# VHH binders against Origin of replication complex subunit 2 (ORC2), part 5

Target 1, 363 residues: Origin of replication complex subunit 2 (ORC2), of Arabidopsis thaliana (Mouse-ear cress) (q38899)
Amino acid sequence: MEDIENIEEDEYGFSRNYFLAKELGGASKRSAHKLSDIHIVDEQELRETASTIEMKHSKEISELMSDYKTMYSKWVFELRCGFGLLMYGFGSKKALVEDFASASLTDYSVVVINGYLPSVNLKQVLLALAELLSELLKCKRKSSGSLSKGQETFPSRSMDDILSFLHGPQSGDKDCFICVVVHNIDGPALRDPESQQTLARLSSCSHIRLVASIDHVNAPLLWDKKMVHKQFNWLWHHVPTFAPYNVEGVFFPLVLAQGSTAQTAKTAAIVLQSLTPNGQNVFKILAEYQLSHPDEDGMPTDDLYSASRERFFVSSQVTLNSHLTEFKDHELVKTKRNSDGQECLNIPLTSDAIRQLLLDLNQ

## First folded at step 20 (VHH; from t02 with K108R)

Design v04
Fold by OpenDDE, look of step 20:
Structure v04 (fold): chain B 363 residues (1-363), chain A 126 residues (1-126)
Amino acid sequence: as target 1 above (363 residues)
Amino acid sequence: QVQLQESGGGLVQPGGSLRLSCAASGFTFSLYAMYWVRQAPEKGLEWVSTISTGGGVTYYKDSVKGRFTVSRDNAKNTLYLQMNSLKPEDAAQYYCARGEPGFYILTRAPSWMDVRGQGTQVTVSS
């Protein structure tokens, strides 16, 4: 009993020390220079320039990656034992995790979630997983000759019903699982409490194993004790790669770069493309209204509802509110009260950006 | 408009090679994992291959492993499938398909493919 308590303290201690070390990373001499004194370059130019930077220590990094490859068998074993893998350390871990999956998880169904994106449809992820699990269970039954008509289909498409299905009967087969790779479980798409809870529930399913990466120093704050120990059951792996965040960083605003209208439109387009067709259409209504009424504070919410309902994009106020919540969460829409006290919705983009966005969406 | 257009299909002898192309338009190609799927006569849609957004990860159906190679050129918004050592069993209509933004399946095509092309016919006959 004493030995189990010491392992928990050491894991907590290591994670704490890692994050403390990052915090204690020396007070970089606050440059006396104000950010305002810095010539802000175009974001595109900055990204292009950054992409041309030659990687230092390529040999050492290659050796490091080779060393990590020797651990792949251990990682697979840990997954088979029912643990989740949490990859942390400096640098992008995307390539490492992908290499691991490609090399070592070929016998398993693998689903990849890109949490570094602005949005991820977790419901669709769960549906996909449910389908995969259903197929896996069917194949297993055929091989065992068991005629038991197990629940072949989940009855409802609600999140809870899907998760309930995924929890399924506990199988004693340690090799019967679906691996879910999560790039940046602490990313913008996944860091909200609801998403984290969903992922925790998912991870607690007997036929699901998570491999996740984190890059934020405060990532552990996303989880309570139950989530960490009972649901995710994380094994922490320190795997610094020193690789640039070329993919993950594309969605973060550059502090030293001026966002162009084109870039903002592109970012918005990416987010919108992640929404349902109805969500996109609701946004288009708003966008078209704003373009047609440039001198107004925005589209009244009631008017948006009416217009959306008339076009059968929403069936209820609740549905519209769901879309609006998504829009607000992604800063695609802001709310302002007009002179009449009505809540109005506006897109915080220039008219040109909105036009470009609409063009991109209509393509 | 979101579009996928497959090309490069044709008639080949057993053991021959084909290179399929899929031209993507109307969306940010580099943000999506892509799939190749095929449908043979009187058969259902079958997953062939998955490629990740950056092209760093590729998965194949067991029956095509070692013979088929999926690749992508994000600058050209084009997906490719190099098919070598073609067998009669490979004869099918081949489709490229787009996954959902934010997630993809490595070992299977999703049941709901968001976008797929019209396909290109591959015939393998002596």
Scores: ipSAE 0.683, ipTM 0.864, lowest interface PAE 0.5, mean pLDDT 84
Fold by ESMFold2, look of step 20:
Structure v04 (fold): chain B 363 residues (1-363), chain A 126 residues (1-126)
Amino acid sequence: as target 1 above (363 residues)
Amino acid sequence: QVQLQESGGGLVQPGGSLRLSCAASGFTFSLYAMYWVRQAPEKGLEWVSTISTGGGVTYYKDSVKGRFTVSRDNAKNTLYLQMNSLKPEDAAQYYCARGEPGFYILTRAPSWMDVRGQGTQVTVSS
């Protein structure tokens, strides 16, 4: 049967080609554009071309960044009106969005979420936002010189209770905005349906304003009509930067890229270090199996569970599935079916790269 | 193991300058937002500044804005705080703190920030 994971990986790289093709085609406006107009090209060709463009036109790119700064006051106005800002375009938008926050959001509390990382604890984000809002409400009440001076304690740990607190009170309370900046709202930490629903609910809270970036043309498939029209309320801003993905890129390994085994292993090791120790040990079991069985198409999932449980790295199938989801989300592992129809797991690295990875993880 | 080691404190006259350093090890420094906090005698920890993972975004408590400059060298795994025009109110034990790689608060340190070092004492003589 066809390799479903290989098809999905090709589709993933194919999605990035949409944005890169538009930038190389020479878009003339610094504004929101329809994504359906983006051309399809090979990712590796686009990366080589983008590097050449930066070398030849560094002065013009610098002027482009300066021109974006003239739009900052409009972006602040749009946030105050209740819109979410969604930034897209070729190149890393991280530096641009960070500059916007530091230059124009200085009067607001700002929370930054790094969606390009393997995981983000959204409940802790919500708790941090609730703590910040509680402080702001005490300050506003104290400034008015009325009402009780008692301490406010957030009584519940439920996400629903936290979101309800962030939503109200709605009437006339405009000074209590917290700006949430999401680098790569379409990134691996955030692309699951539960995370997206939480972010949509957060965006609809009266005290919250969102600024986010995306890199995938298929990012809107994360959202249903209610999320788009009633919750996020996006304004789309086309902001090509031509900047390299120096931080984000270490978490999206290039499966087709040419490179040394040692460098590939170090990139994978960095991603694995952001995961739990038990998750790392589960990955090591898979890696060692793959090295000792080079003629097999991966390790059966049931065998990985048995080995991981025997070594006390997991207590249940649910725990293992959580680790496997993290591995797949960060493209560390692919799934295939063997000749017997069993689900098997494969690390898409050469044996030499896997050996180097294991050596790096042990140091 | 995660380690943060502060240095560069000392005794200085009012109006003087000091440069604090924080050497980081045991984690990928460039993935973390970092904070400077301080503690005066018989007071709690006070947030001083925040710096983003790449160093491109910095933020300061109002009382030190314009006098203090936070920076980082990700190649050397080192966080810095340049303190100019020091006042007696700045005298404290200074600590660096690690944020979370998944998110951070730009405008203050979170209550769960990771403070691990012994700190470095800044004394401003009157």
Scores: ipSAE 0.574, ipTM 0.805, lowest interface PAE 1.1, mean pLDDT 75

## First folded at step 21 (VHH)

Design w03 (from t02 with L106M)
Fold by OpenDDE, look of step 22:
Structure w03 (fold): chain B 363 residues (1-363), chain A 126 residues (1-126)
Amino acid sequence: as target 1 above (363 residues)
Amino acid sequence: QVQLQESGGGLVQPGGSLRLSCAASGFTFSLYAMYWVRQAPEKGLEWVSTISTGGGVTYYKDSVKGRFTVSRDNAKNTLYLQMNSLKPEDAAQYYCARGEPGFYIMTKAPSWMDVRGQGTQVTVSS
């Protein structure tokens, strides 16, 4: 009877033991190296330096990748069985997962979510999936000659209705699914509970199969037991690649920014820095307004237009709308109606975060 | 303003080559997957190719595989389509289209592609 208790401890044991071993590694010599002694290398310098690092063990890595390729058939089978695949391990898994998808998921529609990006519009993802499924179902009906008037159109654009449609009647066809590849399901845009819940619901849909990667050791903390066992139904695949995070790392704050807000601000800064100068300037107007009017629901869109036009950052309403679309797409700006019924724009950041963001943009 | 401008189309003989370009402006080009789509006379819009945000992943319609190559230069905000061994069936108006932030479809252009250029005409004739 004694032997069964020891097996359950081992699965959670590695991460716990690693942390415990670090903790139980005795009071040895507090490396007197104060965090302050760490020359905070400029992120850009770090990235540049990192890009120059020659990959050691290229042959071994190549062999490892070849070994992973032999598992692709198994992974497909697991998907067919209704499991989600969760890829974890050291290094970027993006190339591996993409290779898998391109090589082995060719018979399926595949949607790729780049969770490492600062923003993902999950509603649009769901809509796209619904459209794909609708088409798939139409094609199947035509081939089977079955005139069944199935619900051809998902009437509502609500997330719940879309998810309901994606769940569909458990059609006995186990091969009628869409694959959703999620690079970094633990990415900054997907970490919030609402996003995770949406993804969990999506994963539970009969016509959806998820292949996801994680890079954070704490990624499992994003999910409750119900999500893991009943919704995602993850099969965990340890697939260290040792590949650099050249793409994913761009959006991850290198510095453990203390609070969720700081991380968001940094992410916002990265996105904003990628915008056109005029786009940045329009955003700055909005940011400055919000800082000056903390009790308001945001800046009226008309006021933003006037201000932007006055400063020659926009030439037309269409131009402003283009910037606003960009802001909204990246969740840099939200819309709210004020008491007067006017559409107002607000930045979903704290005042301090906005201040920091402005400082970063003026660098 | 968000803008896509296609160029590089023209008249070519069967077996010839063209290189299409799509200049993007008014948005962060590197954050979006990009699509090539085409519309032949009396035909609907059809998907040709998809390229991911970083350019590391490319997908092609079966009929163009091995002949067409999509690429992008994010520094130049430009999308490319190298078309080799052109066939009469490739004759169409070619459009570049922007994907949605954060996701893309590998083997299809989404119907909601709201941002596309004016297109460039490709004619294949002997």
Scores: ipSAE 0.755, ipTM 0.893, lowest interface PAE 0.4, mean pLDDT 84
Fold by ESMFold2, look of step 21:
Structure w03 (fold): chain B 363 residues (1-363), chain A 126 residues (1-126)
Amino acid sequence: as target 1 above (363 residues)
Amino acid sequence: QVQLQESGGGLVQPGGSLRLSCAASGFTFSLYAMYWVRQAPEKGLEWVSTISTGGGVTYYKDSVKGRFTVSRDNAKNTLYLQMNSLKPEDAAQYYCARGEPGFYIMTKAPSWMDVRGQGTQVTVSS
């Protein structure tokens, strides 16, 4: 068909395959460390491993960070050329990206988005960017010797209107942009499709340059071909830091589904402890049923309601449905149909993990 | 009951030093970037400094860079501003301010920042 389309499609496939192979394959350096032995890790194990490495090898890690600083000039050049920068590798990239921005992006306005948090208000981000760009353009007009005649911009404008303003004609000076730093673009606040589409549109705006980090090995599944090759225009930078996830780790899980039973149970217990006591007790009924009936594909929803009602943990079907919605939103339960066609609820953990979860909840 | 309480202001001679504190309560302090702003008599609110949620990155207005140091202790829910080599132009009412939990601007206090304290007066004598 088209040579450009085939090249882009091959590059997209190559880049995604490279990222998956590199992160799943382990070692980034010819390692004298035990990092290469880690295939599947829990959130807590990742945090403990990173802390141990930092403690034992602080001088070598400091030299590695110093070596990354020599690349900052190249990264600024790449941003001026219109590329997005995507930072990946073992360990928290937060400190590295922040140091890059504070050391090398001093001539630009910089907005930082914390994607590892539970939520981020992207419309407020866009409004802040519009304010920054408006001030930049007003200073540019004053420098040209023209009296400024500002058009009033109302804050209630739609996101489409704000994005159109951010995408304006570039003067040919590639230094007329605002940088947006996204810590964990794959994080819980940002991983929904609409947020990713907004970020992709933002990255394609002529006055915007994006620097982002990822930690989840399946982060490229967030993007289709158009987003990757025509909107984000990522340059991929492998920057293992071996730094602990001191801030991100409380909010952004890095656990693979088939990892340590104790760490998986601990993660689920933390989520459950944030819920109401009645919600916890409803979950315990389901967990105890599943342990007692290992040959079944879960507990029928009607049976859970009856058992929960008998114990006065719920007052109505509506109350139960509210708890079930919350469990599904946190991926604590899944819905299946049994061989009789009844809707059943299943905790996607092994029996040993469920037992440890119940012990943790009772402590 | 979000509360920010500034303290540590006072009268100093030019070239002197002060350390301002801001005690935060009623919210999860570690989730917010924090700002120092100041207001001189009959003047508007002026951005002074920004500190990231973890405290690892700090930003300053050019006129105070090298003289002021912002820091935070997330375990004590306290924000600090160490002010050295004070000049008469630094005299103002100083406020701490809270940003949004999900993002911040490195080099400017946003117009929507949340200022809730009474402030603390810094006076620099001739």
Scores: ipSAE 0.526, ipTM 0.755, lowest interface PAE 1.1, mean pLDDT 75

Design w05 (from t02 with T53E K61A)
Fold by OpenDDE, last read:
Structure w05 (fold): chain B 363 residues (1-363), chain A 126 residues (1-126)
Amino acid sequence: as target 1 above (363 residues)
Amino acid sequence: QVQLQESGGGLVQPGGSLRLSCAASGFTFSLYAMYWVRQAPEKGLEWVSTISEGGGVTYYADSVKGRFTVSRDNAKNTLYLQMNSLKPEDAAQYYCARGEPGFYILTKAPSWMDVRGQGTQVTVSS
């Protein structure tokens, strides 16, 4: 009964601390300035200017970071006990987690996922983890003299098969695990339900330990009780850093800046690079069409299908729709009806941005 | 076009030092973790070091730990490997390789390193 009460206090503690941090930061005097009075500057200029802003309370922050460093041994112990670590608090936690990894996880295999990106290929992550685990297990078997050359051939390339493989090996060795560091498990690349479920399943594997950060107050809503207590098995660590989101924030539109063509293209490129080759090719068809027809409302969906099918990028309308759903989810494509009532697809980027994007994709 | 170009290799005596450079072009260098790998004659590809996209995290193979230092200058799109106390066993072709966007391994070079330079030769005389 006492253990349930402590869990409720930790959940309440998270919400309270987050709100307190926002309230303490948000009591900036309501600027009497109208949004209309704000001179929108170039994003690059804004970022450069922001980088020159001196950090307030640098000494106190340094002391705080030093205090956190004293907890690293405890964090390692918690990982060894089979817990996941969830880092929360105001400010970027990337540098803190990186320092922890570099200082204290040197005896372990470590994989890093940057969830703050627009997209991440989780299948590739799982494949890499499976390979790493296979190697780890082979090394242990050699040391134990068990010659069983079981070439555990990774069966089918499905995510489920890979996850099943990752779940299969049971080890009584508390030090035989891979650390997965996730910078912003609530980030754009990972916040979708499917990604969260995949990460939860991954975290339930006996040889996997997660160290993750969150920045959103609603991050706990990503998880059900099973995910939190049985799969992720989170220990919550309040570690406000007050560090600016210089890395994580690059992928968010600056409210006070005009999105640069270069930045938007870069963001789109990252997303597209995470897609399948066929998905990329379908997008290229659309991009090329839009560049060739700048005065049109976009490419008719039927024309995209025909073109994609002719080039063997899609086998069915269902396959195309799957790609389009992905494009829409990442805001790479919008739909509009033309004058004939046909559904047309357009990329919400400038022609210059699209050109740059195509250059990046053809590399 | 995405390119990596290694330089700085050469002939050194045991105990000597070299600094390798890898010039990156055709991609946003600061978004990618980078790897150093090496291949000795008649041996497979060996992981040497990993550095995170921002340079905040560095990992090394046990064989080079304490002797090699990886660093990067994102403004110059350049990766570095400072090699000190070189041994005959360090003689190899050294390659820089690019990680995947949003994903990297600190303790190993991934098998899918599709973007790799031509390499630079390091020879350590006996």
Scores: ipSAE 0.816, ipTM 0.932, lowest interface PAE 0.4, mean pLDDT 85
Fold by OpenDDE, look of step 21:
Structure w05 (fold): chain B 363 residues (1-363), chain A 126 residues (1-126)
Amino acid sequence: as target 1 above (363 residues)
Amino acid sequence: QVQLQESGGGLVQPGGSLRLSCAASGFTFSLYAMYWVRQAPEKGLEWVSTISEGGGVTYYADSVKGRFTVSRDNAKNTLYLQMNSLKPEDAAQYYCARGEPGFYILTKAPSWMDVRGQGTQVTVSS
């Protein structure tokens, strides 16, 4: 009994030490270079330049990746045992996890969540999972000769109802699960407590297995003990890749503040393009309003709601608030009170940048 | 405007090969997983293949596994489907479809695929 407690402490200790080391290592020399001095190079130029950068230690990295490949069978086994896999370490783990999924998860239904994106619609994910599970269960029933009860329709169900469905009776078949791959479970769209709770609940479902990656040193703070041990049931895998964060890094909000008008617009466009169509449309309303009213402090929130509702982009104030939270989190929108004390929303971009952004969104 | 345009379909003999292309415009192509789906006469929409946004993950329906290869060129905003060893059963209208930006399914095409092309016809006849 003593030995099991020590292993848990060591794993926790290692994870803690890893994150502490990252925190301590980050205290290095604040580059005196003002972000304003960063010539934001055109993305194309960056890509071209990046393509010319010879990867240092390519051989060693290749060997490392080959070593990881030898663990794929173990990872599959762990999933089959009911564990979630948490991939951590320096470098992008996207390619590694993708390779694992492609090579070893071909016998399973797989859903991928791009957590590094600014927005993820978890309800849609759950709907998709419910549909997949329903299909899987139907196929199994047909094989057992049991009459398939009617097509359960999920679109009108609440998230809780969908999760309840996904939690369904533990089928004795340990191999009947859907694998959910989450790139950057600590990503901006998934960091909120509600999202994490949803993911934890999802992970506790008998027919769901999670493979997730983290990059943030504070990622473990997203979870309480129950989430970690009872819901996610994480097995920690240290898998440094040393791969650049080419995809994950594109979505850092900070890039919006200091770039050329064009770059800022482009960055905003990238963020917006990752949003739901309704989210994009709500933002467009705000953008158009701001362009039409350059002397105002912004669009009153109530007016945005009215306009968005009229156009059926939002069904409730809660829905709008969700979009606004997303916009704020990405610094796409700021809140200011006008002279009348009304909360107003404004886009912290120049009119020219907003025009460019709208052009990019309408393309 | 978001647009997908398929091309490369045609008439081919059994055992022949075709390469389909899908040109994407109006969105950041590299951020989306892409699907190939097909619809044969009097049949429903069938998932053919999924490719991740980076191209690192590819999945295929069992019916096409080992014969079809999905690929993408993000610089050209183009999706490809190399179809080898074509069978009469492969005859269908082929569509490329865009995944959701936040998630995608490797093993099937989602029912709510909002963005798909007009399709390209593949005919397999002796």
Scores: ipSAE 0.750, ipTM 0.892, lowest interface PAE 0.5, mean pLDDT 84
Fold by ESMFold2, look of step 21:
Structure w05 (fold): chain B 363 residues (1-363), chain A 126 residues (1-126)
Amino acid sequence: as target 1 above (363 residues)
Amino acid sequence: QVQLQESGGGLVQPGGSLRLSCAASGFTFSLYAMYWVRQAPEKGLEWVSTISEGGGVTYYADSVKGRFTVSRDNAKNTLYLQMNSLKPEDAAQYYCARGEPGFYILTKAPSWMDVRGQGTQVTVSS
């Protein structure tokens, strides 16, 4: 239980730093009836506090990173034994895992998947792996004098065929390994069951070794027993870094940072601006409904279709479903069922964040 | 429209230095790993270097390791290759290439990679 509590405390440590900055920026109630006075004090105090906190802990964080380097040889050994490595802990693990790969996986061919991005095509990843392995096996066969000719056209193959190729019939070719590094295997582009099944099958391939990171506390719910015990074969490494999420945070917001309305609205606006105007207008209908009905569990999907159809933003249910799929893939919208069993759509932002988002989109 | 424009090539003596640039436009540069590749006459493309989307991870072909340095400035959408101790074997047309959305190969440029520019010629006398 103590290990579980320590893991939860590390996660809450990120939340604690946010609350500390907010508490230090608070205004006096007796004198705080002027907005200009409140803003001046809060902004200046926040900037000074953030600088002081970062400076105070930067040396300890650097020493922690150096300590992790002493474990790289052990991690390489674990990979060679066929384990998957799963890195978890507060803070961005991207730099740590990248340093491990560049410093210690030099005898592997390495492929990096950025799971925090909204668009990752696993078929293209599998094609890349198949071509890379084919080149490695061709070189080995040429030196051995046994030549097998003619696998150049992987794009026409099914994913099952590609995975079968990556899984060799015997373990004698351990020197032909490809290490796959997945930043945020729990990321938005990879969270669906089909993607996770594909990654689990990939991890079980004899020529493949897997290193991955997670940031969400519920990431293990992505996997059933077969995935964990027969396919991923995870070794769990607690590696808190306390590093900022400079890249991941734009696309993959952490649940515990939910209280920052300006930041979450700005991030959501960036994603929405990448969608078609009709998609943006469908989202606006949902957002306005949610603001006007704060007591409900979201907007029924049928009502969204009717409203979107009336305003000519969609021509069919298929078109609406395409927009909803994009919203769900970017975690802009969640689904749930109401008391009547109807499927409802909910924006997982506060009312203030939704208002800010609508202001940004109406520009 | 995705555009990559290489520059900075020229004639140099053996042992000399050149700095290549690649100006990127038409895509969000900071989201992509980038590659340098080169092609000598009547030869195929040879991978030279890989750099991660943030610039924190770099990797080099054995033939250039220790002599070449790849870097990027994401604020200027520009990729660089500093080439020192140049050899006659380094003479080639140099291209930058963009990685795939969402993944990249650290140790090699993929065979399907997108080479868009005209390249920049590096000539080493002798």
Scores: ipSAE 0.634, ipTM 0.843, lowest interface PAE 1.0, mean pLDDT 75

